# Ledger of designs, part 8: VHH binders against Rho GTPase-activating protein SYDE2 (SYDE2)

Target 1, 120 residues: Rho GTPase-activating protein SYDE2 (SYDE2), of Homo sapiens (Human) (q5vt97r660to779)
Amino acid sequence: IDAFRHYSFSDQPKCSQYISGLMSVHFYGAEDLKPPRIDSKDVFCAIQVDSVNKARTALLTCRTTFLDMDHTFNIEIENAQHLKLVVFSWEPTPRKNRVCCHGTVVLPTLFRVTKTHQLA
Short names: E, the ipSAE of ESMFold2; O, the ipSAE of OpenDDE; V2, 0.75 times the mean of E and O plus 0.25 times the DockQ between their complexes.

## First folded at step 4 (VHH)

Design n1 (framework vhh_7pa5_2; at its last look DockQ between E and O 0.11; V2 from the best seeds 0.00; counts 0 for: pae E 9.2 > 2, framework grips, placed apart)
Fold by ESMFold2, look of step 12:
Structure n1 (fold): chain B 120 residues (1-120), chain A 124 residues (1-124)
Amino acid sequence: as target 1 above (120 residues)
Amino acid sequence: QVQLVESGGGMVQPGGSLRLSCAASGFTFSSYAMSWVRRAPGKGPEWVSTISGSGGRTSYADSVKGRFTISRDNAKNTLYLQMNSLKPEDTALYYCAKDEGYDFSSGYYPFDYWGQGTQVTVSS
């Protein structure tokens, strides 16, 4: 996708690298959601780093297969590889929250794209 | 095999007090933050309070600050909620909830597991 390349002395692959720092993630919404169960009309969005919950939104009432919001997660990460945004439904019985949808980004891949856009 | 069992609910007059308990089993209790969440009749769930695994950090919803106190006894694997100055608006089914981590700075928290709940009714 990126036509510009940053050249480095290192010839070795970088796609297994870990990422650290402060990250801001803007969530605008989701579509094609799995509908909540009859007693789980409330949803929330969580951001996970390497399968660990880092933050979540307020509970939102959802009646449809889409969610429209504008929320920013500000998280500190250390030695991270995967960023996952998950929309959960609140389950009213003594059960785990259920996933309505999710997306995952491999952070070293995103970082490599960002690096190749920078000029030395 | 995580199990959370709430107790201590009941009927009480406005201005009264109740102490809720949550017995936990099937996990290392002291390693996890614990929360109370309530669901009023016909409404969605509302976060009430959270306490860190060690018990050193607590947070409360604005609607309960100054009236409710969350605590835990890690030796007994038990979470507590002391509820004072109860109002009719506090009427709800109260659940305790477990999570592997917690972000106190956001004020919102994902829940992994919760119990069947204990009913609190504040009659006018």
Scores: ipSAE 0.011, ipTM 0.267, lowest interface PAE 9.2, mean pLDDT 68
Fold by OpenDDE, look of step 12:
Structure n1 (fold): chain B 120 residues (1-120), chain A 124 residues (1-124)
Amino acid sequence: as target 1 above (120 residues)
Amino acid sequence: QVQLVESGGGMVQPGGSLRLSCAASGFTFSSYAMSWVRRAPGKGPEWVSTISGSGGRTSYADSVKGRFTISRDNAKNTLYLQMNSLKPEDTALYYCAKDEGYDFSSGYYPFDYWGQGTQVTVSS
């Protein structure tokens, strides 16, 4: 299910509500990746809540436009609105993370519908 | 011109403590979230902790949660990382990083500026 929407990091979906609690999220993969540069195929995923890093993966190898994942994260959230998955590749010069792909979910809206979701 | 200068690193035994500092200049310090990132030999960069501009919100990697504490003094333009109960696997070059958000022109996120780093070595 394509539940993640592609938004810019500076333009998040509008949300007037907040949720709190312990959230369990299982990621199966990431689609439509912009591959990292040829010199490094290593990527990592960051889980963000309202632009705050909550968890991240170890280095994963990106071989195609799809990144296969099998990762579960238990995340404590407080007064949260957005859940974001970001796939990064590291570039030593000029020492920055390059965004390979990202997706955002509006949490209050999601949990109003059902307590269990499959996200892709 | 953004400048970040880390300090406070050194060599300690397992179970020891260190306090890192990052002196920031060239931007409105309190307006930006700041992070610590570390890189161990032969490994990619690992996010350690982030603190919001006001200091009201903090987050930590699972690997350091309960042991490390990030803080900031906006009046001094300084970022801190208190590291307790240090382990050998904490050995790394530690960087402070400024969060500028996603740069649509370059595709870089979220740390536009990193310092030169301060070395932390945990060894018996």
Scores: ipSAE 0.018, ipTM 0.361, lowest interface PAE 4.9, mean pLDDT 81
Fold by ESMFold2-Fast, scan of step 4:
Structure n1 (fold): chain B 120 residues (1-120), chain A 124 residues (1-124)
Amino acid sequence: as target 1 above (120 residues)
Amino acid sequence: QVQLVESGGGMVQPGGSLRLSCAASGFTFSSYAMSWVRRAPGKGPEWVSTISGSGGRTSYADSVKGRFTISRDNAKNTLYLQMNSLKPEDTALYYCAKDEGYDFSSGYYPFDYWGQGTQVTVSS
């Protein structure tokens, strides 16, 4: 499905612009995590670009509902649109790590008049 | 500042055992995963084992599984590596490292070796 299509006098369909380069992303922590008061949880934060894992923070044992961290990701991105920060629990078995929380940031795009395929 | 001091290395015969220790200071030891990393003569660094801050999770390189055991004593801020059934291929300088992240695209562990390491030599 062509969800966004816009034709201009250039005879080209309009697309969101993607970005490339070196990016620094500062992660200061997370709050409202749900570890029990007397139980510890092993966690880490991963940064994903367009659903591909790029890097992770240190593996931390969280003893409170707050993850207090000052971590900078220095990543090289190529033609990227989305950044996701995902907090995972680190599992003791080879099972998939469980998502504790996540946030998604849309990378800068060129905003002009856009239309859905239905309007074109 | 973070300081890590390794000890317990030595010379041992093939099939022998050694226990390495790492004394940590300058950070909340129980909150961070800790790793052992080794460098053999003429080779780059090789990750050996990691243990979570709680001690509840461990992982090992395939080359040492079943022979090495990582453990920690959070009350003493000390990391251990029990090495059994040692082989000549285990000869290396062993470092402990605080886990500081991982770059998936390059396969890079940003380990900072704050000590001189401890030498393990396996020979007859």
Scores: ipSAE 0.250, ipTM 0.638, lowest interface PAE 2.7, mean pLDDT 72
ESMFold2 (binder alone), look of step 12: mean pLDDT 80; pTM 0.802

Design n2 (framework vhh_7pa5_2)
Fold by ESMFold2-Fast, scan of step 4:
Structure n2 (fold): chain B 120 residues (1-120), chain A 124 residues (1-124)
Amino acid sequence: as target 1 above (120 residues)
Amino acid sequence: QVQLVESGGGMVQPGGSLRLSCAASGFTFSSYAMSWVRRAPGKGPEWVSTISGSGGRTSYADSVKGRFTISRDNAKNTLYLQMNSLKPEDTALYYCAKWEGYDFESGTYSFDYWGQGTQVTVSS
């Protein structure tokens, strides 16, 4: 053997902390919502990727403490680490929208959804 | 495919009234908030009023509160702006705008479709 030298390789971990590509996120609704105002029935949902808004729904009507919907977000992500779904209470006056609740999913773990966190 | 067509503009004397209309087509009108936005000569666009999809909630710019009333007829796919006690400062091209969403960075509305506008001139 001394006539030839061998170069050793180390494999990189397969698990990625960052994801790129097209994602489809199905949302079937939310329960136990606590809108900031008792008279607020209009809400909208937004998808945030790494704290940047990427997509949102049209105005939806919240039935007391639950939102019944069947919506798919199709988003393009690049080097993403966190995905957050946020439900906003809509106000007709600009800059008055308030967060009703949010859920966060850490990428690449798509099977685990955090419990809804509610804010007034 | 989405179309917004404004009408009802014209010339009036100070203190007069006008009612603007916006005929909407190509989308489910009752599912979207609608706004009126105006542009005075030599100035940028100024938000005037917004109404929710159901018509249950409204808001107005401070410059028009108590004088203007926004309303809608979802059965006719029509948005209205009743303008009373008109002032020379209300002279502008008035646009009907379909609400797309909320721009979280700027803290203001985002509109995806606008009409061509209808001219309102208030002069003696």
Scores: ipSAE 0.006, ipTM 0.345, lowest interface PAE 9.2, mean pLDDT 69

Design n3 (framework vhh_7pa5_2)
Fold by ESMFold2-Fast, scan of step 4:
Order: sequence, then structure tokens, then C-alpha cells
Structure n3 (fold): chain B 120 residues (1-120), chain A 120 residues (1-120)
Amino acid sequence: as target 1 above (120 residues)
Amino acid sequence: QVQLVESGGGMVQPGGSLRLSCAASGFTFSLYAMSWVRRAPGKGPEWVSTISGSGGKTSYADSVKGRFTISRDNAKNTLYLQMNSLKPEDTALYYCAKDEVYSPYDGEYWGQGTQVTVSS
């Protein structure tokens, strides 16, 4: 995955509770998705660290209201505090992508996603 | 670093055809929707066409429907635009753009463009 964006430089001291290093995030799926529009079937997942996009999946087709996948994101983080996983609906028409659901985790909390969980 | 290099432009007579290419590097090409955008002399940019990462979905501006065909070769990291039945009003600088699929904003125009001139 090569969707990495540069980490923002900060002039303020970071909290000692922030973490740095290489992180692997395993995503097993989502259920009970609530697409913004009834005809939205294509989605993709993105990982954000402190509001900076780090990685994303290829386009995936929802099976009615659930997404079943097994994907690992490998990301590099620096003094990070928050991890956010976002599922977007996708359209081939400009500016029609919309958030389907998301989840935010405060680091260094361990986060595990299974095919039975909806992130929102 | 993301790089997009357009080619295939030129001068043709009305009714002629051209095939544009865009060589992409610095990102996983198959994960991103790609678009063609054009800018005519003295006018702002006009979206022309978009294709999904897999190639399974396409969309076209009304001005080019039935005449232009967008396609991609993910093994070669290349985007194409086949332009048939060209008209003088198709004269423009053509850019390929990597869609920022996880952003609510417009895609970035990261190529230098290729000039298409349709003149009798």
C-alpha cells in the first residue's frame, strides 16, 4: 500500500503517551453498514493517523449491508495518538464519495476488528 | 512521490482520432480511480471521464459520451483515453488525475498535460 502521506511537523512537545514505530492493522470486515444512499454498493477502507491518510484498500463490493474481507495495513507512525478507520462509499462521478462508518482508537490501545463488528 | 506523465496528443483534423496515454508511478495504480480532465484556451478545467481502479465502472461528461472511451492497463500502470470523432471544441490540454478517493475534495492534477488541437 503506497498511499502514505507525510507526518505533520509540530513545534509543540508531544505527550509521552504518544507512540512511534511500524504498525500492522488487521481488518477482517464490517457488518450492518448503513450506506448514505440505497444504491451505494462500492466501498473502500482508509486508515488515518492523527487526521493524516496513511493507507487504503482497493474498491470492494458490499454484500447487501456487510463487507467481508481480510486485509492488513502496514503503516509507519511517529508520535501518534489516534488511529481512525473509515469506510467510504465510492461513486465514479466527481465529489460523490461519502463516509459510511468509522471508528477511532486512542493509541496505544490494542484494536481488533472482526467480521462481526461495525465501525462507526 | 506520485508522478503522472501524459502523452499521445497532437494536431488532427475534425473527425479524426487520437489515443492518449498516462504513465503512472509512485503509488499502487490499481487501488485508485483515475480521471481525465481538460482545459481549453481561456477556460477553466472540465472533467472528461473517470474509471474505477478495477476498470469495472466508468463515467463520461455529456460532451464526450459515445465518442471517447476510457480504459486502463493495471499491469502496465497506464491509463488511456481513446478519442474518436474529434471536434474543434475538443481542443484542449488534457491531464490525467489520480482521484483522492478518501477525500471529499477534487483530485489532484499531477501531470503536465498533453495538447490536443483539432483544426481544419
Scores: ipSAE 0.006, ipTM 0.267, lowest interface PAE 9.7, mean pLDDT 67

Design n4 (framework vhh_7pa5_2)
Fold by ESMFold2-Fast, scan of step 4:
Structure n4 (fold): chain B 120 residues (1-120), chain A 123 residues (1-123)
Amino acid sequence: as target 1 above (120 residues)
Amino acid sequence: QVQLVESGGGMVQPGGSLRLSCAASGFTFSSYWMSWVRRAPGKGPEWVSTISSGGKYTSYADSVKGRFTISRDNAKNTLYLQMNSLKPEDTALYYCAKEYVEIDSGEYSFDYWGQGTQVTVSS
């Protein structure tokens, strides 16, 4: 029902509650990104659950400090307490990328945040 | 032990085609994104193409878009690069690489590279 749902970026403490199951995380964009590096026009998004990389997007073109995306991650989690979304700038050579933006949500806070950001 | 073994390189004339293969072993191939990277004489490594773990997403360097096609066969643990309309500037050693991302440090790299397969485009 909310066609423009966007994942909220937050850095909150881990809670003592844990959650398991199939989770769908929907992303529609990001704003206020760090400027991409001179040799990088492309970015990608990654999802991490409790410091384990679970999924990432293909390369996406960043428009200055704004990223338009419409992507759903379907991930299976077990006793998870922390979800992190990170946007990276791409480098063609194998070296460290610069983080454009990141956000972390403590589970089950994700369900409350998702519900709070419902637009219609 | 992780192994990536490239094959299919050779000498070809401009406008020709080659199909590169990369046989992967020692890890769960279907769980990782894979890339092709090349190194031309006198130059550093240049990323060529990337494919997602399930094959749904692909990306290409601007220099090869429309000419190269990356694909994978997870049942055979094999990565492919179909190269069409080859140009002299495509002459390079081509490597198969497994991608790695370290989220907290913001590090992105390739944690394993193959031995490479030589592609030479000349008349």
Scores: ipSAE 0.005, ipTM 0.187, lowest interface PAE 10.2, mean pLDDT 67

Design n5 (framework vhh_surovatamig_d1)
Fold by ESMFold2-Fast, scan of step 4:
Structure n5 (fold): chain B 120 residues (1-120), chain A 123 residues (1-123)
Amino acid sequence: as target 1 above (120 residues)
Amino acid sequence: EVQLVESGGGLVQPGGSLRLSCAASGFTFSHYWMSWVRQAPGKGLEWVATISSGGRYTDYVDSVKGRFTISRDNAKKSLYLQMNSLRAEDTAVYYCAKETVEIESGSYDFDYRGQGTLVTVSS
Protein backbone atom coordinates (compact mmCIF):
# COMPACT_ATOMS: atom_id res chain seq x y z
CA ILE B 1 0.00 0.00 0.00
CA ASP B 2 1.35 3.45 -0.90
CA ALA B 3 0.53 6.65 0.93
CA PHE B 4 -1.09 9.41 -1.13
CA ARG B 5 1.38 11.79 -2.82
CA HIS B 6 1.08 15.48 -3.58
CA TYR B 7 0.92 16.60 -7.19
CA SER B 8 -0.59 19.61 -8.90
CA PHE B 9 -1.24 19.90 -12.63
CA SER B 10 -0.98 23.71 -12.51
CA ASP B 11 0.72 25.07 -15.62
CA GLN B 12 4.21 26.54 -15.61
CA PRO B 13 4.37 30.34 -15.01
CA LYS B 14 5.17 31.00 -18.70
CA CYS B 15 2.47 28.65 -20.06
CA SER B 16 -1.33 28.45 -19.94
CA GLN B 17 -2.78 28.57 -16.41
CA TYR B 18 -5.46 26.01 -17.36
CA ILE B 19 -5.60 22.52 -18.80
CA SER B 20 -8.35 20.42 -20.38
CA GLY B 21 -8.74 16.76 -21.23
CA LEU B 22 -9.62 13.33 -19.92
CA MET B 23 -7.94 12.07 -16.75
CA SER B 24 -7.68 8.77 -14.93
CA VAL B 25 -6.85 9.07 -11.23
CA HIS B 26 -5.91 5.88 -9.35
CA PHE B 27 -5.98 5.79 -5.56
CA TYR B 28 -4.16 3.06 -3.64
CA GLY B 29 -5.14 4.00 -0.10
CA ALA B 30 -4.61 6.42 2.77
CA GLU B 31 -2.67 6.47 6.02
CA ASP B 32 -2.62 8.68 9.12
CA LEU B 33 -6.28 9.68 8.91
CA LYS B 34 -7.66 11.93 11.63
CA PRO B 35 -11.45 11.47 11.70
CA PRO B 36 -13.43 14.24 13.44
CA ARG B 37 -15.22 11.67 15.62
CA ILE B 38 -13.51 8.67 17.21
CA ASP B 39 -16.78 6.68 17.11
CA SER B 40 -17.23 7.19 13.35
CA LYS B 41 -16.10 4.18 11.31
CA ASP B 42 -17.56 5.32 7.99
CA VAL B 43 -15.69 7.60 5.60
CA PHE B 44 -15.70 8.36 1.92
CA CYS B 45 -13.21 9.88 -0.52
CA ALA B 46 -14.16 12.62 -2.95
CA ILE B 47 -12.24 13.93 -5.93
CA GLN B 48 -12.54 17.64 -6.69
CA VAL B 49 -11.35 19.82 -9.55
CA ASP B 50 -11.14 23.51 -8.66
CA SER B 51 -13.31 22.89 -5.55
CA VAL B 52 -16.07 21.15 -7.54
CA ASN B 53 -16.98 17.54 -6.74
CA LYS B 54 -16.41 15.21 -9.68
CA ALA B 55 -16.76 11.80 -8.02
CA ARG B 56 -16.68 9.98 -4.70
CA THR B 57 -16.25 6.44 -3.42
CA ALA B 58 -18.87 4.37 -1.64
CA LEU B 59 -18.81 4.48 2.15
CA LEU B 60 -15.64 2.83 3.47
CA THR B 61 -15.09 1.40 6.94
CA CYS B 62 -11.96 2.81 8.57
CA ARG B 63 -10.21 -0.13 10.25
CA THR B 64 -7.83 2.14 12.24
CA THR B 65 -6.34 5.34 10.82
CA PHE B 66 -5.79 3.39 7.58
CA LEU B 67 -7.85 2.92 4.41
CA ASP B 68 -6.97 0.11 2.05
CA MET B 69 -8.52 0.73 -1.36
CA ASP B 70 -7.93 0.44 -5.08
CA HIS B 71 -10.19 2.82 -6.99
CA THR B 72 -9.98 4.63 -10.33
CA PHE B 73 -11.87 7.82 -11.21
CA ASN B 74 -12.31 8.72 -14.86
CA ILE B 75 -13.13 12.40 -15.15
CA GLU B 76 -13.33 15.09 -17.81
CA ILE B 77 -11.71 18.40 -16.93
CA GLU B 78 -11.98 21.79 -18.60
CA ASN B 79 -9.82 24.84 -17.87
CA ALA B 80 -8.70 23.26 -14.60
CA GLN B 81 -5.83 24.22 -12.28
CA HIS B 82 -6.08 21.99 -9.21
CA LEU B 83 -6.99 18.41 -8.41
CA LYS B 84 -7.74 17.35 -4.82
CA LEU B 85 -8.67 14.19 -2.96
CA VAL B 86 -10.53 14.75 0.30
CA VAL B 87 -11.55 12.24 2.97
CA PHE B 88 -14.83 12.88 4.79
CA SER B 89 -16.55 11.26 7.71
CA TRP B 90 -20.11 10.25 6.90
CA GLU B 91 -23.03 11.70 8.82
CA PRO B 92 -26.51 10.30 8.04
CA THR B 93 -28.40 13.39 9.25
CA PRO B 94 -28.24 16.31 6.77
CA ARG B 95 -26.53 19.33 8.30
CA LYS B 96 -25.03 22.47 6.76
CA ASN B 97 -21.88 22.34 8.91
CA ARG B 98 -20.45 18.92 8.07
CA VAL B 99 -16.68 18.96 8.05
CA CYS B 100 -14.01 16.84 6.41
CA CYS B 101 -11.39 14.76 8.13
CA HIS B 102 -7.95 16.31 8.68
CA GLY B 103 -6.69 15.12 5.30
CA THR B 104 -6.52 16.70 1.86
CA VAL B 105 -4.21 15.33 -0.81
CA VAL B 106 -3.37 16.32 -4.37
CA LEU B 107 -2.41 13.18 -6.24
CA PRO B 108 0.05 12.77 -9.11
CA THR B 109 -1.42 11.60 -12.40
CA LEU B 110 0.06 8.63 -14.23
CA PHE B 111 -1.94 9.43 -17.36
CA ARG B 112 -2.93 12.86 -18.61
CA VAL B 113 -4.51 13.85 -21.94
CA THR B 114 -4.76 17.49 -22.91
CA LYS B 115 -7.11 18.90 -25.54
CA THR B 116 -5.54 19.18 -28.99
CA HIS B 117 -3.54 22.39 -29.31
CA GLN B 118 -4.15 24.22 -32.58
CA LEU B 119 -1.47 26.62 -33.80
CA ALA B 120 -2.67 29.73 -35.62
CA GLU A 1 -28.20 27.39 -11.82
CA VAL A 2 -28.89 24.13 -10.01
CA GLN A 3 -32.56 23.13 -10.17
CA LEU A 4 -34.23 20.09 -8.59
CA VAL A 5 -37.97 19.50 -9.11
CA GLU A 6 -39.65 16.80 -7.03
CA SER A 7 -43.01 15.16 -7.88
CA GLY A 8 -45.08 12.06 -7.18
CA GLY A 9 -46.26 12.69 -3.62
CA GLY A 10 -49.83 12.34 -2.45
CA LEU A 11 -52.24 10.79 0.00
CA VAL A 12 -51.97 7.01 0.36
CA GLN A 13 -53.28 4.45 2.82
CA PRO A 14 -50.97 2.34 5.03
CA GLY A 15 -49.48 -0.51 3.01
CA GLY A 16 -49.75 1.47 -0.22
CA SER A 17 -47.04 2.52 -2.67
CA LEU A 18 -45.81 5.76 -4.28
CA ARG A 19 -43.03 6.56 -6.74
CA LEU A 20 -41.27 9.90 -6.30
CA SER A 21 -39.35 11.58 -9.13
CA CYS A 22 -36.79 14.35 -9.23
CA ALA A 23 -35.87 16.20 -12.42
CA ALA A 24 -32.40 17.75 -12.27
CA SER A 25 -30.89 20.55 -14.36
CA GLY A 26 -28.09 23.10 -14.23
CA PHE A 27 -25.29 20.64 -13.42
CA THR A 28 -23.73 17.43 -14.78
CA PHE A 29 -26.14 15.00 -13.10
CA SER A 30 -24.09 11.87 -13.91
CA HIS A 31 -21.10 13.18 -11.90
CA TYR A 32 -22.86 13.55 -8.52
CA TRP A 33 -24.12 11.27 -5.79
CA MET A 34 -27.79 11.95 -5.10
CA SER A 35 -29.93 11.49 -1.99
CA TRP A 36 -33.49 11.66 -0.75
CA VAL A 37 -34.08 13.46 2.56
CA ARG A 38 -37.36 14.05 4.36
CA GLN A 39 -38.89 16.25 7.04
CA ALA A 40 -41.81 14.89 9.05
CA PRO A 41 -44.26 17.32 10.72
CA GLY A 42 -42.65 18.88 13.77
CA LYS A 43 -39.29 17.16 13.20
CA GLY A 44 -35.93 17.97 11.64
CA LEU A 45 -34.47 16.74 8.37
CA GLU A 46 -33.75 13.01 8.09
CA TRP A 47 -31.59 11.36 5.45
CA VAL A 48 -33.49 8.51 3.73
CA ALA A 49 -31.42 7.07 0.86
CA THR A 50 -28.32 7.66 -1.28
CA ILE A 51 -27.24 6.47 -4.73
CA SER A 52 -23.79 6.75 -6.30
CA SER A 53 -23.15 8.68 -9.53
CA GLY A 54 -23.16 5.49 -11.64
CA GLY A 55 -25.96 3.79 -9.69
CA ARG A 56 -23.75 0.91 -8.48
CA TYR A 57 -23.98 1.71 -4.76
CA THR A 58 -27.04 2.49 -2.65
CA ASP A 59 -27.62 3.00 1.06
CA TYR A 60 -30.73 3.49 3.18
CA VAL A 61 -31.78 4.51 6.67
CA ASP A 62 -32.68 1.37 8.65
CA SER A 63 -36.42 2.18 8.93
CA VAL A 64 -36.91 1.99 5.12
CA LYS A 65 -34.59 -0.91 4.18
CA GLY A 66 -36.50 -3.51 2.18
CA ARG A 67 -39.39 -1.10 1.55
CA PHE A 68 -37.82 1.77 -0.43
CA THR A 69 -35.66 1.60 -3.57
CA ILE A 70 -33.61 4.53 -4.86
CA SER A 71 -32.69 4.61 -8.55
CA ARG A 72 -31.52 7.03 -11.22
CA ASP A 73 -31.53 7.52 -14.99
CA ASN A 74 -28.51 9.54 -16.00
CA ALA A 75 -29.67 9.90 -19.62
CA LYS A 76 -32.94 11.50 -18.41
CA LYS A 77 -31.22 13.37 -15.54
CA SER A 78 -33.77 11.94 -13.11
CA LEU A 79 -33.71 10.47 -9.60
CA TYR A 80 -36.43 8.16 -8.25
CA LEU A 81 -37.65 6.73 -4.97
CA GLN A 82 -39.98 3.74 -5.10
CA MET A 83 -41.80 3.53 -1.76
CA ASN A 84 -43.63 0.29 -0.88
CA SER A 85 -45.41 -0.87 2.28
CA LEU A 86 -45.84 2.73 3.43
CA ARG A 87 -46.38 3.42 7.13
CA ALA A 88 -47.85 6.40 8.98
CA GLU A 89 -44.33 7.34 10.15
CA ASP A 90 -43.28 7.83 6.49
CA THR A 91 -45.49 10.97 6.35
CA ALA A 92 -43.15 13.84 5.42
CA VAL A 93 -42.10 16.33 2.78
CA TYR A 94 -39.49 14.57 0.60
CA TYR A 95 -36.62 16.45 -1.04
CA CYS A 96 -34.09 15.24 -3.53
CA ALA A 97 -30.57 16.46 -2.82
CA LYS A 98 -27.24 16.80 -4.58
CA GLU A 99 -24.20 16.15 -2.39
CA THR A 100 -21.96 19.21 -2.00
CA VAL A 101 -18.42 19.40 -0.64
CA GLU A 102 -16.49 22.61 0.12
CA ILE A 103 -12.76 22.05 0.65
CA GLU A 104 -11.67 25.43 2.01
CA SER A 105 -14.45 25.67 4.60
CA GLY A 106 -14.36 21.94 5.34
CA SER A 107 -18.08 21.70 4.67
CA TYR A 108 -20.08 18.75 3.40
CA ASP A 109 -23.77 19.36 2.73
CA PHE A 110 -26.82 18.30 0.76
CA ASP A 111 -28.08 20.80 -1.80
CA TYR A 112 -31.86 20.30 -1.57
CA ARG A 113 -33.26 23.42 -3.20
CA GLY A 114 -36.51 22.03 -4.58
CA GLN A 115 -39.99 22.63 -3.22
CA GLY A 116 -40.23 19.03 -2.07
CA THR A 117 -43.18 16.70 -2.52
CA LEU A 118 -45.61 15.88 0.31
CA VAL A 119 -46.31 12.26 1.19
CA THR A 120 -49.21 11.66 3.58
CA VAL A 121 -49.88 8.12 4.84
CA SER A 122 -53.21 7.87 6.65
CA SER A 123 -56.37 5.86 6.62
Scores: ipSAE 0.006, ipTM 0.198, lowest interface PAE 9.5, mean pLDDT 65

Design n6 (framework vhh_brivekimig_d4)
Fold by ESMFold2-Fast, scan of step 4:
Structure n6 (fold): chain B 120 residues (1-120), chain A 122 residues (1-122)
Amino acid sequence: as target 1 above (120 residues)
Amino acid sequence: EVQLVESGGGVVQPGGSLRLSCAASGFTFSSYAMSWVRQAPGKGPEWVSSISGSGGRTLYADSVKGRFTISRDNSKNTLYLQMNSLRPEDTALYYCAKWDYSPYEEGYFDYSSQGTLVTVSS
């Protein structure tokens, strides 16, 4: 059985405020994934807001350590604090799929960078 | 409300054929990979075959490769399994399964259905 290694990426939060509104998130791909060295694997990407899945891509082929994609998630958020991008490996067996990487962005921090709305 | 309803099972003699169907509802069928999983009497679940959301990619267990064909009709929200050259060891309850995921865990098969019984016997 080949499995992707679990990854985690995070930014430190700069404030604990929450944000609401329409958000477009552009995902250009992932590098330094730790899939099995030998085989290409089918993967999909999901966007989570406060640990709740909001959207996902169709199945994509992951080449060794690189996932090249250009996908936009359009989501509506309410009192959100964290945005997380997760890459899952798809396995055809009756075993659970494995997470190969994820990144986390604190929405108030993203707002401070992009000068979006802010809630107290 | 995800619902999967299997049909097409029955009793056939060795070397015979059956076509299984799975009617899906409650989710965007074309957005999910689908699988067939079987459970023989007294045994655990065994993965049989999978098909991507578009139908462009298929995978088979070594035990059924060359004998079974998985397909789907996204316009009808239906998954199929064409079973040829059936053997006594293919006797099992057959479940169709939606591939899904959990934000706190690895993904999983969602097959909370009744299944369809296939019996290969002379």
Scores: ipSAE 0.000, ipTM 0.170, lowest interface PAE 11.1, mean pLDDT 67

Design s1 (from b6s with T50S D59Y E102N V103P T109E; framework vhh_surovatamig_d1)
Fold by ESMFold2-Fast, scan of step 4:
Structure s1 (fold): chain B 120 residues (1-120), chain A 123 residues (1-123)
Amino acid sequence: as target 1 above (120 residues)
Amino acid sequence: EVQLVESGGGLVQPGGSLRLSCAASGFTFSSYWMSWVRQAPGKGLEWVASISSGGDYTYYVDSVKGRFTISRDNAKKSLYLQMNSLRAEDTAVYYCAKEYVNPDSGTYEFDYRGQGTLVTVSS
């Protein structure tokens, strides 16, 4: 059972003030991705702003160690500080779904891939 | 406080139709994915359908595909389930549920706090 990996988008902050407006976040895919258990083949990604879930992808079938994805999240934000992308394994029963991985981006900053995270 | 109030259940004959409604309050309805879950007599909870925050994506359990349609009206803060071609096996209490990430535990969860609405399919 391999944990999911996630790249954190972060850079040295230029301003500490909150940001408002329309935000577009483009996700190209994930590598070295496996569900927490071998019988779970479905995952989805969710985008959160200040711990509020704003959007998520359709269910994606995980058949290998990577997902080929070209998805854009278009979200409206108001006085936001933090953005997170979280990958979840999907369960069809109304139960808790485990967090597979996540990353955090501080707003407003220059976005770039800086770090890989893995949840244990 | 999050409040979810289900309505529209009743007694219907096999092959009939019902439309369930859920009135939401206490949270920003348009920001959350919503689901319908049900509990048949003597059985556990079963997920039935989900809809994205903007209504662009819908998902269904296989047993209801082609028969049920989930929809929402963000201006009215309402969730709906149109149920067609009802079968005896659809008899259950139906609950609407808010999907969310619990910030303390980091888990994706369903919040289904309403009383539910009973659907009985019988001749």
Scores: ipSAE 0.006, ipTM 0.208, lowest interface PAE 9.6, mean pLDDT 68

Design s2 (framework vhh_surovatamig_d1)
Fold by ESMFold2-Fast, scan of step 4:
Structure s2 (fold): chain B 120 residues (1-120), chain A 122 residues (1-122)
Amino acid sequence: as target 1 above (120 residues)
Amino acid sequence: EVQLVESGGGLVQPGGSLRLSCAASGFTFSSYWMSWVRQAPGKGLEWVASISSGGDYTLYVDSVKGRFTISRDNAKKSLYLQMNSLRAEDTAVYYCAKEYVEDSGTYTFDWRGQGTLVTVSS
């Protein structure tokens, strides 16, 4: 029942220099979300850099399999190599793990930040 | 072993203030995002506020924005929630929760504390 997975974004080999600075990440939405329960309605989006949580949204309502939003994260990165953007299902009961949701997002790689969408 | 101990709840009149505290142990507190969640009588759990590991990023549910302030003291391994302009709808048991990413890459919320009861009534 692993209906959800997350993504990692990096286009450069690990032998390359790492990137530092202020990065803007624009999240336009997600589709084909598969909540763990039919009645599950709350999700949130998180930005992780090298497995460290840097930012996340508040709880958002997921209508069936679609989440429509327009949110920009401003994050400070230091010697970063990997960027993950994930959508998580909210389960408020005590649990070991929270299931990650699949979603379609608009996200540039760390090595194309100069062509990134401007903050709105 | 993760241990979270909430305190500071009580009975308060509408418009009053309370400060909740959470003492954390059993993990590297300064490395994790922390949250406050609550459960009102007869309702499900509701996320209230979160704070980043360094304390420089905070998030709030819309109903408490401008009234509640989440803060932390990493040296004391403590999380706080300053609650101002309290309303009857803020009546709930408040829990301290740890947010983290598992080695598997999944996001986890641990809210294992006993909670602290906040009652707002006249």
Scores: ipSAE 0.261, ipTM 0.645, lowest interface PAE 3.1, mean pLDDT 72

Design t0 (from b6 with T28S; framework vhh_brivekimig_d4)
Fold by ESMFold2-Fast, scan of step 4:
Structure t0 (fold): chain B 120 residues (1-120), chain A 123 residues (1-123)
Amino acid sequence: as target 1 above (120 residues)
Amino acid sequence: EVQLVESGGGVVQPGGSLRLSCAASGFSFSSYWMSWVRQAPGKGPEWVSSISSGGDYTLYADSVKGRFTISRDNSKNTLYLQMNSLRPEDTALYYCAKEYVEVDSGTYTFDYSSQGTLVTVSS
């Protein structure tokens, strides 16, 4: 997990690039969320790489349209193109043996070149 | 077809322990996050715990943190929930669930069985 101390990122000119390696994603929070209910909002934040969930937080109570957090996701990616952070609202009503969570996209990001060098 | 079969529920006294198991089939178990979701009588579903596809990362609801332990055995396609220091408030039907993002809608889904296993904590 100390391996992330030796990683850096830079911009890439093309959006169709594929990236592999270990990545640290820092999430500082979200604002202007539009929750579907008023009474209470159990929410969680998920990081998706190419539409696959790589990591998420536990459920947190959100009392306003603002989510205040300072969280770091440490993920391993392979041949990845797109990173997306989404804040989901927990829906307590089951549907066909499911609990579904709808969310607000916080940050859709095209991957940047990873410059990774572990001290040898 | 996706199948999830829970077992291990029963009746225990407060302070007791139970181990729940979930046998999964019909999908690549080792590729998905898995979770436990419970529903107490007269209440909606409550998320309890989740585990990453490789088993290295776990999450717990505040109400069970320190008492419950989620684990998985990918070689046996089995999910577990070790429940210690049980309380009357833990009485519920427990469902194991497959977590995934629906490709078309972008909806985060907890897809669980229709049966569940009943845990009753009473003195």
Scores: ipSAE 0.458, ipTM 0.789, lowest interface PAE 1.8, mean pLDDT 76

